# Miniprotein binders against q53ft3, part 36

Target 1, 195 residues: q53ft3
Amino acid sequence: MFGCLVAGRLVQTAAQQVAEDKFVFDLPDYESINHVVVFMLGTIPFPEGMGGSVYFSYPDSNGMPVWQLLGFVTNGKPSAIFKISGLKSGEGSQHPFGAMNIVRTPSVAQIGISVELLDSMAQQTPVGNAAVSSVDSFTQFTQKMLDNFYNFASSFAVSQAQMTPSPSEMFIPANVVLKWYENFQRRLAQNPLFW

## First folded at step 22 (miniprotein)

Design Za3
Fold by OpenDDE base, fold request of step 24:
Structure Za3 (fold): chain B 195 residues (1-195), chain A 83 residues (1-83)
Amino acid sequence: as target 1 above (195 residues)
Amino acid sequence: SPIQEEFEKMMERAEWHFEWAERYYDWGDKEYALLYFEFAARVFKKAAELAKKNNDPESYKEAKEYAEEAQKYAEEIQKELEK
């Protein structure tokens, strides 16, 4: 029903279902994570009048979980980006996950999704420092991705004289990659959501 | 009074939703703006009902006006998303 994405990590699509209406993702090495994307897989929508409250939990100095409400996902907003890097200084909030007997290593945090009535969700107040401009975050991510790809590809660049014939391989001129990169950058600058 | 305290808490929560709705709209996240305006409208309506039960016509009027404003913004955003 839900997926969780951290940049540079494998997408998680197998949440631990801890209750009929509650799902949990483990986030190893959470201190290195700046942003988390939570999204619906599109297989099962929320029932009418329902959505998901998204929580983050991290172990405190005593190893006890501190829960904070990040925000929401709904059928109308099936994905959301949250900043979690600044949440360690936050106060704990009420959460629906109870005393989960989760053997937690100190380096593992959790994302919890609780399926709730929209009316109930409206009675909750997320932590403000978790909110992110999706457009800005996406633009930054895309730019970083493009730069990473370009740098990676460029590291393998060879001149025609340096090429060894390999009939089984296809070669792409570096100028084609550059042209693609420049065109993509231009489109991104005009409209970050052009696709 | 306990009723007044509850009313104030609801108004604060609804105002929080309203402000964040505006922020998300400014960020270009229309779907989230819509959601939060809808939340604001719901909570303001509940606050209005509470004020009515408490025989506080001034608080009722205030909450109702904010609810209508939030609902109007939600409807406008909904129309934008359908275009």
Scores: ipSAE 0.687, ipTM 0.895, lowest interface PAE 0.6, mean pLDDT 88
Fold by ESMFold2, fold request of step 24:
Structure Za3 (fold): chain B 195 residues (1-195), chain A 83 residues (1-83)
Amino acid sequence: as target 1 above (195 residues)
Amino acid sequence: SPIQEEFEKMMERAEWHFEWAERYYDWGDKEYALLYFEFAARVFKKAAELAKKNNDPESYKEAKEYAEEAQKYAEEIQKELEK
């Protein structure tokens, strides 16, 4: 359903599902990370009236998780870049992840995505220092790349009812990522600033 | 009163969303601008409902007008995204 990308690292597309409506990505060595990208793979859209609240969790001095709301992802905003460098000493906020049986070392943080009603999401306010302006060249390129990937991949999505008996799951044929990469790379080689 | 305090917190939350919607719009992020104007409208509408339940017509009208303003911005941006 979701992907998570950090510059210089392999993209993560296999979230840990810790509840029916809650997904988690581990971020080892989180103190070296300044920005994180959260995006929908295009395989499973949110049901109507729902979206995703995106949280950042890091261990405090006692190794206990501190959760902060970064922002949101919805069908209308399927990818976003968040700054986390300024959050690693912030105070926690109310969050839906509760007591999870996750034991972490001090160097591992998490990105959590909670699928919620839009009405519930609207009752929450993200930390303002996680917001990132799209005029930054790196941020702008990254967002354009993600938009391109999402639009390409979602055009190939197939419901599980068409492929397997789990109707709430969608699948992307395995070659879609390669096809996207080749097309994007060709366009970039022809015009490095096409984005 | 506890109800007036709750109303004021809802208005602050909705205003936070509204202001960020404006910032995202100025930055060119129309998708987030739309999202945050819609969220602002949702929270202003809930604040209006609370004011109505509390028999506070002045707060009801204020919250309702802000909800309508946020919704109008969201609708305009939605049309821009459809072009």
Scores: ipSAE 0.713, ipTM 0.898, lowest interface PAE 1.0, mean pLDDT 80
Fold by OpenDDE base, look of step 23:
Parts: sequence; C-alpha cells; structure tokens
Structure Za3 (fold): chain B 195 residues (1-195), chain A 83 residues (1-83)
Amino acid sequence: as target 1 above (195 residues)
Amino acid sequence: SPIQEEFEKMMERAEWHFEWAERYYDWGDKEYALLYFEFAARVFKKAAELAKKNNDPESYKEAKEYAEEAQKYAEEIQKELEK
C-alpha cells in the first residue's frame, strides 16, 4: 500500500505489516539519511475519512526506539517529503506502534505508517523541523517523479490471482518499480544536488 | 478545570494547524495547506463544543469564528486545486 524512498537508494514497496492498520519500513544506515519520501502505491485509496500518520523511529543510546510524528499522507496528499536529519537526537513522543519486538540494529531506523481516521490525525501535531518547503527545487522534482512513478506503476497493477485472495487489492510487479527506479536515477543525474 | 484545560489544548493545536496551513500555502503546497486547514477547522469545532459544555459563550464564539475561518480557507484552496 505504501512506498518509501531515500535518495540514492532503491525504492521500498514492501513494508512490513505489523498490524492491519500499521506498516513499517526499515531504514539502514539512517545516520546518512537527510530526507525520506513516503507515498501511496497502487490504485487503492484510503477509506473515506481516513489517512496515514507517518512516524520516524531511531534507536537511542540504549537501543530503545525513539518515535516522532513526521506528518501525514492522505488521498488528497498521497506523497510527502520529510527531513529526518534534525530528528536523530530528539525526544520521543507517543506513537501507536507500541512495544514492538522489532529486531533493531543500532544503525537501522524505521518509518512507520498508521492508518487512522482523519479526525484522529487532526488531534496530533507533527514535529515542525521535519517539514520541507515545496519551493525547493528538489522537493518539486521529487514530487513530480513520485507522481510519474505512481502513474507508471499503476498502469501495470494487477489483481491477485494465485496468491491469497484479496480482490479489492491491486498489486504492482517488482520489476515495474525497478524500471521506474532506473529511470529515476537517470533523471537524478541531471540534478546532482539531490539530497 | 479539566474542561478548560482541554479547551485550551485544542485551541493551541488548532492554531498550530492553522499556522502550518498558511506556511504550506506560502510554500506552494496547496494539498498540505488544505489538509491542515481542514484539521484546524475540525479541532476548533471541537473546542467550540467544549466551550459550550462549559457554559463559556465567549470561548464558544471565538472557537466557532476560527473554525469558520479555517473552513473558508480550506474551501478556497479546494477550489484552486480543482482548476
């Protein structure tokens, strides 16, 4: 349902589903990451009145996860860019992911997405220093590329046939993502200042 | 009172959403601006309801006016996005 993109890394489309309404991406070597993009995959929207709260977690000095709310994704805002470079030493906040026994290595952070009611999302306040201006040329570039990816990938989406039946869910072949990524990298070469 | 404290927290949260909505709008991110104005409107409305329950007509009026303002901006941005 979701994708996660870090500059210079392969796009992630296989989130670990830790609950019916919760998804997690691992971010290895998170200390080198400045920005992360979270976006919706396929043609399945959020249910009416629902969206996604996007969280970042990193291990503290004791290896315990520190969670922070980055922001939101919705049907109206299906992709978002967050700056995480300034969050790696912050204090934690409440989060819906509980004490997940996620095997964490000290170098691995996580992006968590919680599917929630918009009304509940409205009761939350993201960390302000995670926000990225869309005036930034890179932000605009990334957004265009994400839109391109979504359109491209969705054109190859297929229903699940031989796997566990989920007739309401669409699937995108991994090769589609890879091909898009290759094209994305070529375009990034035209913008070497990509973060 | 607990109700007053909750009201103040909601007003602060709604104001936060409102301010960020304006910032995102200025940054050209109309989708986020819309979202945050909608959030502001929702929370201001909840604050207004609390004020009403607390028999505070002044706070009710204030929260309601802010809710209406936020909703107006959301509607305007929605129209812009539909063009």
Scores: ipSAE 0.769, ipTM 0.922, lowest interface PAE 0.6, mean pLDDT 86
Fold by ESMFold2, fold request of step 24:
Structure Za3 (fold): chain B 195 residues (1-195), chain A 83 residues (1-83)
Amino acid sequence: as target 1 above (195 residues)
Amino acid sequence: SPIQEEFEKMMERAEWHFEWAERYYDWGDKEYALLYFEFAARVFKKAAELAKKNNDPESYKEAKEYAEEAQKYAEEIQKELEK
């Protein structure tokens, strides 16, 4: 349902589903990460009236999780870039994950996505310094890449009835990612500055 | 009073959303601008409901007017996105 991207790393498209409505990505070596991109794969939209609250969790000096609300993703805003470089010594806030995502190593953080009612999401405010302006060239390129991937992948979604081994999950055929990669790479090869 | 404190917190939360909606709009992120104006409207409506339950007509009017303003901006942005 979700993807997570950090510059210079492989995209993660297989979140750990820790509850029916909760998804987690591990971020090893989180101290080296400045920005994280969270996006919907385009295979399963949120139900009507729902969206996703996006949290960042990092271990404190004792390995206890500190959670911060980064922001939101919805069907109308399916991808977003968050700055985490200024959050690694921040204070925690209320969150729906409880002790579920206790990390065991000091170098691994997590991105959590909780599927919630829009009315519930509106009652919370993100940390202000996680917001990223889209004016920067890197941000513009990243957003355009995310939009392109979302639109491409969403046209290939496979229903639960077609994938019986794990009926609670939606899948993207593996060749969808390859086709997207080849299209994007071809455009870059024609003009490395096309973006 | 606890109810007045709750009302003030709701208004602050809604204003936070409203101000970020304006900032995202200025940055050209109309999708987030729409999202945050809609969130502001939701919270202002909840604040108005609390003021009505507390028989506070001045707070009710204030929250209702802000909710309507936020909803108007959201509708305008929605039309811009549909172009």
Scores: ipSAE 0.718, ipTM 0.898, lowest interface PAE 0.9, mean pLDDT 80
Fold by ESMFold2, look of step 22:
Structure Za3 (fold): chain B 195 residues (1-195), chain A 83 residues (1-83)
Amino acid sequence: as target 1 above (195 residues)
Amino acid sequence: SPIQEEFEKMMERAEWHFEWAERYYDWGDKEYALLYFEFAARVFKKAAELAKKNNDPESYKEAKEYAEEAQKYAEEIQKELEK
């Protein structure tokens, strides 16, 4: 029903369903994540009059979950980008014991989606610092995704002299990938919302 | 009073949605702008019903007018998305 995407990571499309109306994605190494995209896969819409409240959860200093409302997804707004970096800034704050007591045990954060009535969702207000300008966040996300894709594809590059003969395989010259990358970046710079 | 405080909290929530709808519209996110204007309209309507139940006609009129404004913006944005 839902997907979750973080720049530089594989998309998650298999949420853990923890109740009939609640879905969860795990975010390991959440301290390195600045933004998350939550979206509907398009196969199962929300029932009429319903939508999804999107939460971010991380463990506090005692290991207890802290849940914060990031925003919403609905049939009319099926994908959204949320900033979560500002929600974690307290963990890098001042410590009275100095550097010798900097002991952090990172654990898994979660994205939770609760399917609710639109009337109930309207009674909630998200944390304001999770809101992201779609132009700026889309551009940043897209640039990181482009860099990651290019680095991934180029990691399989071999010189012609190093190729193993394999007549059943299909090949793409590396310059095609580079040309696509350069064209996409040029188009993005001209119109960040061209998609 | 507790009921006046509840009304004020409803108006504050609706205003929060309305202001973010305007910000999302300025950012070009018409889908979120529509969502938040619709949420604002829903909460303003509930605030108007509370004011009506408490025989507060000035608060009723205020909330009703804001609900109608939010609904008008939502309808305009919906038409923009359908083109």
Scores: ipSAE 0.709, ipTM 0.896, lowest interface PAE 1.0, mean pLDDT 77
Fold by OpenDDE base, fold request of step 24:
Structure Za3 (fold): chain B 195 residues (1-195), chain A 83 residues (1-83)
Amino acid sequence: as target 1 above (195 residues)
Amino acid sequence: SPIQEEFEKMMERAEWHFEWAERYYDWGDKEYALLYFEFAARVFKKAAELAKKNNDPESYKEAKEYAEEAQKYAEEIQKELEK
């Protein structure tokens, strides 16, 4: 039902379902994460009158989880970007995930999604410093993803002289990838929502 | 009174939603603006009903007016999204 994305990391589409209405993603090495994208996969919509409350949990100095409400996702707003970098020293809030006896490694945080009535969601107040301009955040997020991809792909680049003949494989010149990258960056800079 | 305290908390929450709705709208996130105006309207309506039950006509009027304003903005944004 849900996906979670961190720039430069693989998308997570397999949430741990901890209850009928509750889903959790693990975020390893969370201290290096600035932003998280939470989105609906599009396979299953929320039931009518329902949405998702999105929470962030990190271990405090004692290894105890500190939960904070980031915001919401709904059928009308199926994706959201949250800044979590400023939350790592924040105070805890009420959350619906109870005392999860998950032995957490100190480096792992969690994103929790609780499926709730919109009326109930309206009674909650997210932490203000998690909210970001979607346009600005999307641009930064996309740029980091693109950079990660380019760096990864470029690490496998070889000269023609270094190529081993493989008649069954197709090859794309590195220059094509670079041109695509530059064009994409240009379009993104002009309009982050160009598609 | 406990009822007055609850009313004030609801008004504060609804105002928070309203302000963030405006902010999201300014950022170009119309979907979130819509959501938060809807939330504001819902909570203001609840506050109004609470004030009514508490026989506080002034608080009722205030909350109702804010609810109507929030709902109006939500409707306007919804129309924009449908174009």
Scores: ipSAE 0.680, ipTM 0.894, lowest interface PAE 0.6, mean pLDDT 87

Design Za3
Fold by ESMFold2, fold request of step 24:
Structure Za3 (fold): chain B 195 residues (1-195), chain A 83 residues (1-83)
Amino acid sequence: as target 1 above (195 residues)
Amino acid sequence: SPIQEEFEKMMERAEWHFEWAERYYDWGDKEYALLYFEFAARVFKKAAELAKKNNDPESYKEAKEYAEEAQKYAEEIQKELEK
């Protein structure tokens, strides 16, 4: 139903369902993460009158989970980016995940999504410092994605001096990847919403 | 009184949503602006219902006016998203 994306990492599309209405993504090495994208996969919309409350959880120094409400996703706002870098020492909030029988290690954070009535979601107020402007969010997300693509694609490039006996292999000229990367960055700088 | 304290907490929560809706609108995030104006309207409407049950016409008028304002902004943004 949901996906979770962190810049520089593979998209997670297989949430752990910990209750009928609660879904969790694990975030290993969470201290290196600044932003997270939560989105609906589009295969299963929320039922009428419902949406998703999105939480971030990290273990404190004693290994106990601290949960903070990041914000919401709904059929009308099916994807959002949240800033979490400033939250890793923040105060916990009331949350619906505390009674779950979830085994976790001290070094793993979580994104939790609770499917709730819109009327119930309106009774909650997110942590304001998780909010990210749409223009700033697009630019940051896109820069991280472009860097990831460039680093990944460059690892498969070979020089013209290299020969391979495997005729089924395909090559990407390294300067084509670089030209695409530079052109895309220029277009983003000129108009962050050009897509 | 306990009822007045409950009303004031509802108004504060709705105002929080309303102010964030305005910030998201200024940032160009019309989908979130719409979501938060709709949430503000929901909570202001519930606050108005509580004030009406408590026979508090001044609080009822205040909450009703805020609910109508939030709903008007939500409707305007919904029309912008349709374009």
Scores: ipSAE 0.707, ipTM 0.894, lowest interface PAE 0.9, mean pLDDT 79
Fold by OpenDDE base, fold request of step 24:
Structure Za3 (fold): chain B 195 residues (1-195), chain A 83 residues (1-83)
Amino acid sequence: as target 1 above (195 residues)
Amino acid sequence: SPIQEEFEKMMERAEWHFEWAERYYDWGDKEYALLYFEFAARVFKKAAELAKKNNDPESYKEAKEYAEEAQKYAEEIQKELEK
Protein backbone atom coordinates (compact mmCIF):
# COMPACT_ATOMS: atom_id res chain seq x y z
CA MET B 1 0.00 0.00 0.00
CA PHE B 2 2.86 2.36 0.83
CA GLY B 3 6.37 3.07 -0.36
CA CYS B 4 9.28 4.83 1.26
CA LEU B 5 12.18 6.45 -0.56
CA VAL B 6 15.50 7.89 0.57
CA ALA B 7 17.79 9.54 -1.94
CA GLY B 8 20.50 7.18 -3.08
CA ARG B 9 18.80 4.15 -1.56
CA LEU B 10 16.56 1.45 -2.92
CA VAL B 11 12.89 2.19 -2.81
CA GLN B 12 11.01 0.32 -0.13
CA THR B 13 7.65 -1.07 -1.16
CA ALA B 14 7.30 -3.81 1.41
CA ALA B 15 6.40 -2.22 4.70
CA GLN B 16 6.14 -4.33 7.77
CA GLN B 17 2.49 -4.48 8.66
CA VAL B 18 2.45 -4.36 12.43
CA ALA B 19 -1.32 -4.04 12.64
CA GLU B 20 -4.28 -4.04 10.30
CA ASP B 21 -3.98 -0.28 9.96
CA LYS B 22 -0.29 0.28 10.74
CA PHE B 23 2.78 -0.04 8.54
CA VAL B 24 6.47 0.44 9.35
CA PHE B 25 9.58 0.98 7.24
CA ASP B 26 13.05 0.57 8.66
CA LEU B 27 15.60 3.27 7.90
CA PRO B 28 19.12 1.96 8.47
CA ASP B 29 21.88 4.51 9.04
CA TYR B 30 19.25 7.15 9.63
CA GLU B 31 21.78 9.78 10.75
CA SER B 32 22.80 10.26 7.14
CA ILE B 33 19.22 10.84 5.98
CA ASN B 34 17.97 14.38 5.43
CA HIS B 35 14.67 13.75 3.68
CA VAL B 36 12.22 10.91 3.28
CA VAL B 37 9.52 10.49 0.68
CA VAL B 38 6.42 8.56 1.67
CA PHE B 39 3.99 7.64 -1.06
CA MET B 40 1.04 5.47 -1.89
CA LEU B 41 1.78 2.66 -4.32
CA GLY B 42 -1.48 3.30 -6.12
CA THR B 43 -2.70 -0.25 -5.77
CA ILE B 44 -5.02 0.32 -2.83
CA PRO B 45 -6.53 3.72 -2.08
CA PHE B 46 -7.53 4.85 1.35
CA PRO B 47 -11.12 4.08 2.19
CA GLU B 48 -13.49 7.00 1.97
CA GLY B 49 -12.92 9.45 4.79
CA MET B 50 -9.54 7.96 5.70
CA GLY B 51 -5.88 8.83 5.22
CA GLY B 52 -2.49 8.09 6.69
CA SER B 53 -0.63 9.75 9.53
CA VAL B 54 3.10 9.53 8.93
CA TYR B 55 5.42 9.22 11.92
CA PHE B 56 9.17 9.16 12.37
CA SER B 57 10.85 7.21 15.14
CA TYR B 58 14.49 7.29 16.18
CA PRO B 59 16.28 5.73 19.13
CA ASP B 60 17.24 8.14 21.89
CA SER B 61 20.44 7.91 23.93
CA ASN B 62 18.88 5.10 25.93
CA GLY B 63 17.76 3.21 22.85
CA MET B 64 14.12 4.08 23.46
CA PRO B 65 12.08 5.14 20.45
CA VAL B 66 11.16 8.79 20.10
CA TRP B 67 8.16 9.25 17.84
CA GLN B 68 7.17 12.41 15.99
CA LEU B 69 4.27 13.09 13.66
CA LEU B 70 5.67 14.27 10.34
CA GLY B 71 2.46 14.82 8.43
CA PHE B 72 -0.10 13.08 6.32
CA VAL B 73 -0.80 11.27 3.09
CA THR B 74 -4.25 10.95 1.55
CA ASN B 75 -5.87 9.96 -1.70
CA GLY B 76 -5.66 13.65 -2.64
CA LYS B 77 -2.05 13.93 -1.45
CA PRO B 78 -0.64 10.48 -2.21
CA SER B 79 3.00 11.47 -1.64
CA ALA B 80 4.85 13.74 0.73
CA ILE B 81 8.42 14.74 1.49
CA PHE B 82 9.61 15.23 5.04
CA LYS B 83 12.82 16.62 6.45
CA ILE B 84 13.98 14.36 9.25
CA SER B 85 17.53 15.64 9.77
CA GLY B 86 16.39 18.27 12.24
CA LEU B 87 14.23 15.85 14.23
CA LYS B 88 16.95 13.56 15.56
CA SER B 89 17.14 15.54 18.79
CA GLY B 90 13.51 16.56 19.05
CA GLU B 91 10.93 15.83 21.68
CA GLY B 92 8.64 12.87 21.40
CA SER B 93 4.91 13.07 20.76
CA GLN B 94 1.90 10.86 21.16
CA HIS B 95 1.75 8.09 18.58
CA PRO B 96 -0.27 4.98 17.80
CA PHE B 97 2.76 2.64 17.77
CA GLY B 98 3.43 2.51 21.50
CA ALA B 99 1.93 -0.92 22.01
CA MET B 100 4.04 -2.42 19.25
CA ASN B 101 7.17 -4.30 20.19
CA ILE B 102 9.54 -3.04 17.54
CA VAL B 103 13.06 -4.35 17.82
CA ARG B 104 15.54 -1.66 16.91
CA THR B 105 19.23 -1.30 16.48
CA PRO B 106 20.83 2.01 17.46
CA SER B 107 21.46 3.01 13.85
CA VAL B 108 17.97 2.22 12.58
CA ALA B 109 15.06 4.63 12.58
CA GLN B 110 11.53 3.96 11.40
CA ILE B 111 8.79 5.52 9.35
CA GLY B 112 5.37 4.56 10.63
CA ILE B 113 2.12 5.04 8.76
CA SER B 114 -1.17 4.78 10.61
CA VAL B 115 -4.36 4.56 8.58
CA GLU B 116 -6.85 6.80 10.33
CA LEU B 117 -10.05 8.74 9.87
CA LEU B 118 -9.53 12.18 8.35
CA ASP B 119 -11.42 13.60 11.31
CA SER B 120 -8.89 12.02 13.65
CA MET B 121 -5.99 13.22 11.53
CA ALA B 122 -7.36 16.76 11.70
CA GLN B 123 -7.05 16.59 15.49
CA GLN B 124 -3.29 16.06 15.25
CA THR B 125 -0.50 18.59 14.85
CA PRO B 126 2.64 17.56 12.96
CA VAL B 127 6.06 18.86 13.92
CA GLY B 128 6.65 22.05 11.99
CA ASN B 129 10.31 21.53 11.19
CA ALA B 130 9.56 18.39 9.17
CA ALA B 131 7.63 20.37 6.57
CA VAL B 132 9.35 21.35 3.34
CA SER B 133 8.52 23.01 0.09
CA SER B 134 7.71 20.11 -2.18
CA VAL B 135 9.19 21.78 -5.23
CA ASP B 136 12.43 22.68 -3.48
CA SER B 137 12.67 19.37 -1.68
CA PHE B 138 12.03 17.33 -4.81
CA THR B 139 14.74 19.27 -6.60
CA GLN B 140 17.22 18.57 -3.83
CA PHE B 141 16.10 14.98 -3.49
CA THR B 142 16.41 14.32 -7.19
CA GLN B 143 19.80 15.99 -7.33
CA LYS B 144 21.08 13.83 -4.47
CA MET B 145 19.69 10.73 -6.11
CA LEU B 146 21.31 11.60 -9.41
CA ASP B 147 24.63 12.36 -7.78
CA ASN B 148 24.53 9.09 -5.92
CA PHE B 149 23.78 7.16 -9.08
CA TYR B 150 26.48 8.93 -11.05
CA ASN B 151 29.05 8.32 -8.35
CA PHE B 152 28.07 4.69 -8.13
CA ALA B 153 28.20 4.15 -11.87
CA SER B 154 31.48 6.04 -12.20
CA SER B 155 33.11 3.78 -9.64
CA PHE B 156 32.91 0.97 -12.19
CA ALA B 157 34.45 2.97 -15.00
CA VAL B 158 37.49 1.45 -16.70
CA SER B 159 39.46 2.31 -19.79
CA GLN B 160 39.20 0.14 -22.87
CA ALA B 161 42.64 -1.23 -22.11
CA GLN B 162 41.53 -2.21 -18.62
CA MET B 163 38.38 -3.99 -19.71
CA THR B 164 38.04 -7.67 -19.01
CA PRO B 165 36.19 -9.46 -21.77
CA SER B 166 32.68 -10.43 -20.72
CA PRO B 167 30.72 -11.41 -23.81
CA SER B 168 27.63 -12.28 -21.80
CA GLU B 169 27.30 -8.73 -20.47
CA MET B 170 26.16 -5.49 -22.05
CA PHE B 171 28.18 -2.33 -21.46
CA ILE B 172 27.14 1.29 -21.55
CA PRO B 173 29.83 3.87 -22.33
CA ALA B 174 30.48 6.21 -19.42
CA ASN B 175 30.02 9.19 -21.71
CA VAL B 176 26.44 8.12 -22.34
CA VAL B 177 25.76 8.15 -18.62
CA LEU B 178 27.42 11.54 -18.25
CA LYS B 179 25.44 13.03 -21.12
CA TRP B 180 22.23 11.65 -19.68
CA TYR B 181 23.12 13.09 -16.30
CA GLU B 182 23.88 16.53 -17.73
CA ASN B 183 20.71 16.56 -19.79
CA PHE B 184 18.63 15.46 -16.84
CA GLN B 185 20.13 18.16 -14.63
CA ARG B 186 19.37 20.77 -17.25
CA ARG B 187 15.77 19.63 -17.50
CA LEU B 188 15.46 19.52 -13.74
CA ALA B 189 16.77 23.06 -13.46
CA GLN B 190 14.28 24.26 -16.05
CA ASN B 191 11.33 22.45 -14.51
CA PRO B 192 11.74 20.46 -11.30
CA LEU B 193 8.45 18.71 -12.06
CA PHE B 194 9.05 17.91 -15.72
CA TRP B 195 8.16 14.22 -15.27
CA SER A 1 -14.71 25.21 32.01
CA PRO A 2 -13.52 21.97 30.45
CA ILE A 3 -15.68 22.71 27.43
CA GLN A 4 -14.19 26.17 27.07
CA GLU A 5 -10.68 24.79 27.33
CA GLU A 6 -11.44 22.20 24.70
CA PHE A 7 -12.92 24.89 22.48
CA GLU A 8 -9.78 26.99 22.78
CA LYS A 9 -7.55 24.02 21.97
CA MET A 10 -9.62 23.25 18.91
CA MET A 11 -9.46 26.86 17.76
CA GLU A 12 -5.69 26.86 18.18
CA ARG A 13 -5.33 23.62 16.25
CA ALA A 14 -7.60 24.82 13.48
CA GLU A 15 -5.63 28.05 13.25
CA TRP A 16 -2.43 26.02 13.03
CA HIS A 17 -3.88 24.05 10.13
CA PHE A 18 -5.03 27.25 8.47
CA GLU A 19 -1.63 28.90 8.73
CA TRP A 20 0.14 25.85 7.38
CA ALA A 21 -2.35 25.63 4.55
CA GLU A 22 -1.38 29.16 3.56
CA ARG A 23 2.30 28.30 3.82
CA TYR A 24 1.97 25.21 1.68
CA TYR A 25 0.00 27.19 -0.86
CA ASP A 26 2.79 29.78 -0.99
CA TRP A 27 5.28 26.96 -1.51
CA GLY A 28 3.23 25.74 -4.44
CA ASP A 29 2.05 22.58 -2.70
CA LYS A 30 -1.62 22.99 -3.49
CA GLU A 31 -2.54 19.44 -2.51
CA TYR A 32 -1.23 19.92 1.00
CA ALA A 33 -2.73 23.39 1.19
CA LEU A 34 -6.06 21.85 0.29
CA LEU A 35 -5.68 19.14 2.90
CA TYR A 36 -4.85 21.56 5.67
CA PHE A 37 -7.64 23.98 4.79
CA GLU A 38 -10.00 21.02 4.91
CA PHE A 39 -8.59 20.07 8.29
CA ALA A 40 -8.97 23.64 9.51
CA ALA A 41 -12.57 23.70 8.35
CA ARG A 42 -13.33 20.40 10.08
CA VAL A 43 -11.85 21.47 13.38
CA PHE A 44 -13.43 24.94 13.28
CA LYS A 45 -16.79 23.28 12.65
CA LYS A 46 -16.27 21.03 15.63
CA ALA A 47 -15.29 24.02 17.71
CA ALA A 48 -18.47 25.76 16.64
CA GLU A 49 -20.51 22.76 17.70
CA LEU A 50 -18.78 22.74 21.03
CA ALA A 51 -19.48 26.43 21.52
CA LYS A 52 -23.11 25.79 20.72
CA LYS A 53 -23.27 23.08 23.36
CA ASN A 54 -21.67 25.48 25.78
CA ASN A 55 -24.34 28.11 25.03
CA ASP A 56 -21.72 30.53 23.74
CA PRO A 57 -23.20 32.15 20.64
CA GLU A 58 -20.29 34.55 20.17
CA SER A 59 -17.72 31.77 20.07
CA TYR A 60 -20.04 29.78 17.85
CA LYS A 61 -20.24 32.63 15.38
CA GLU A 62 -16.49 33.15 15.36
CA ALA A 63 -15.68 29.48 14.83
CA LYS A 64 -18.34 29.17 12.15
CA GLU A 65 -16.99 32.16 10.26
CA TYR A 66 -13.47 30.74 10.31
CA ALA A 67 -14.80 27.37 9.21
CA GLU A 68 -16.54 28.98 6.27
CA GLU A 69 -13.40 30.88 5.33
CA ALA A 70 -11.27 27.74 5.43
CA GLN A 71 -13.84 25.88 3.38
CA LYS A 72 -13.90 28.62 0.76
CA TYR A 73 -10.13 28.46 0.39
CA ALA A 74 -10.29 24.69 0.12
CA GLU A 75 -12.92 24.93 -2.59
CA GLU A 76 -10.89 27.49 -4.51
CA ILE A 77 -7.79 25.32 -4.39
CA GLN A 78 -9.79 22.29 -5.44
CA LYS A 79 -10.93 24.21 -8.50
CA GLU A 80 -7.34 25.18 -9.27
CA LEU A 81 -6.25 21.55 -9.07
CA GLU A 82 -8.96 20.50 -11.49
CA LYS A 83 -7.72 22.88 -14.23
Scores: ipSAE 0.698, ipTM 0.900, lowest interface PAE 0.6, mean pLDDT 88

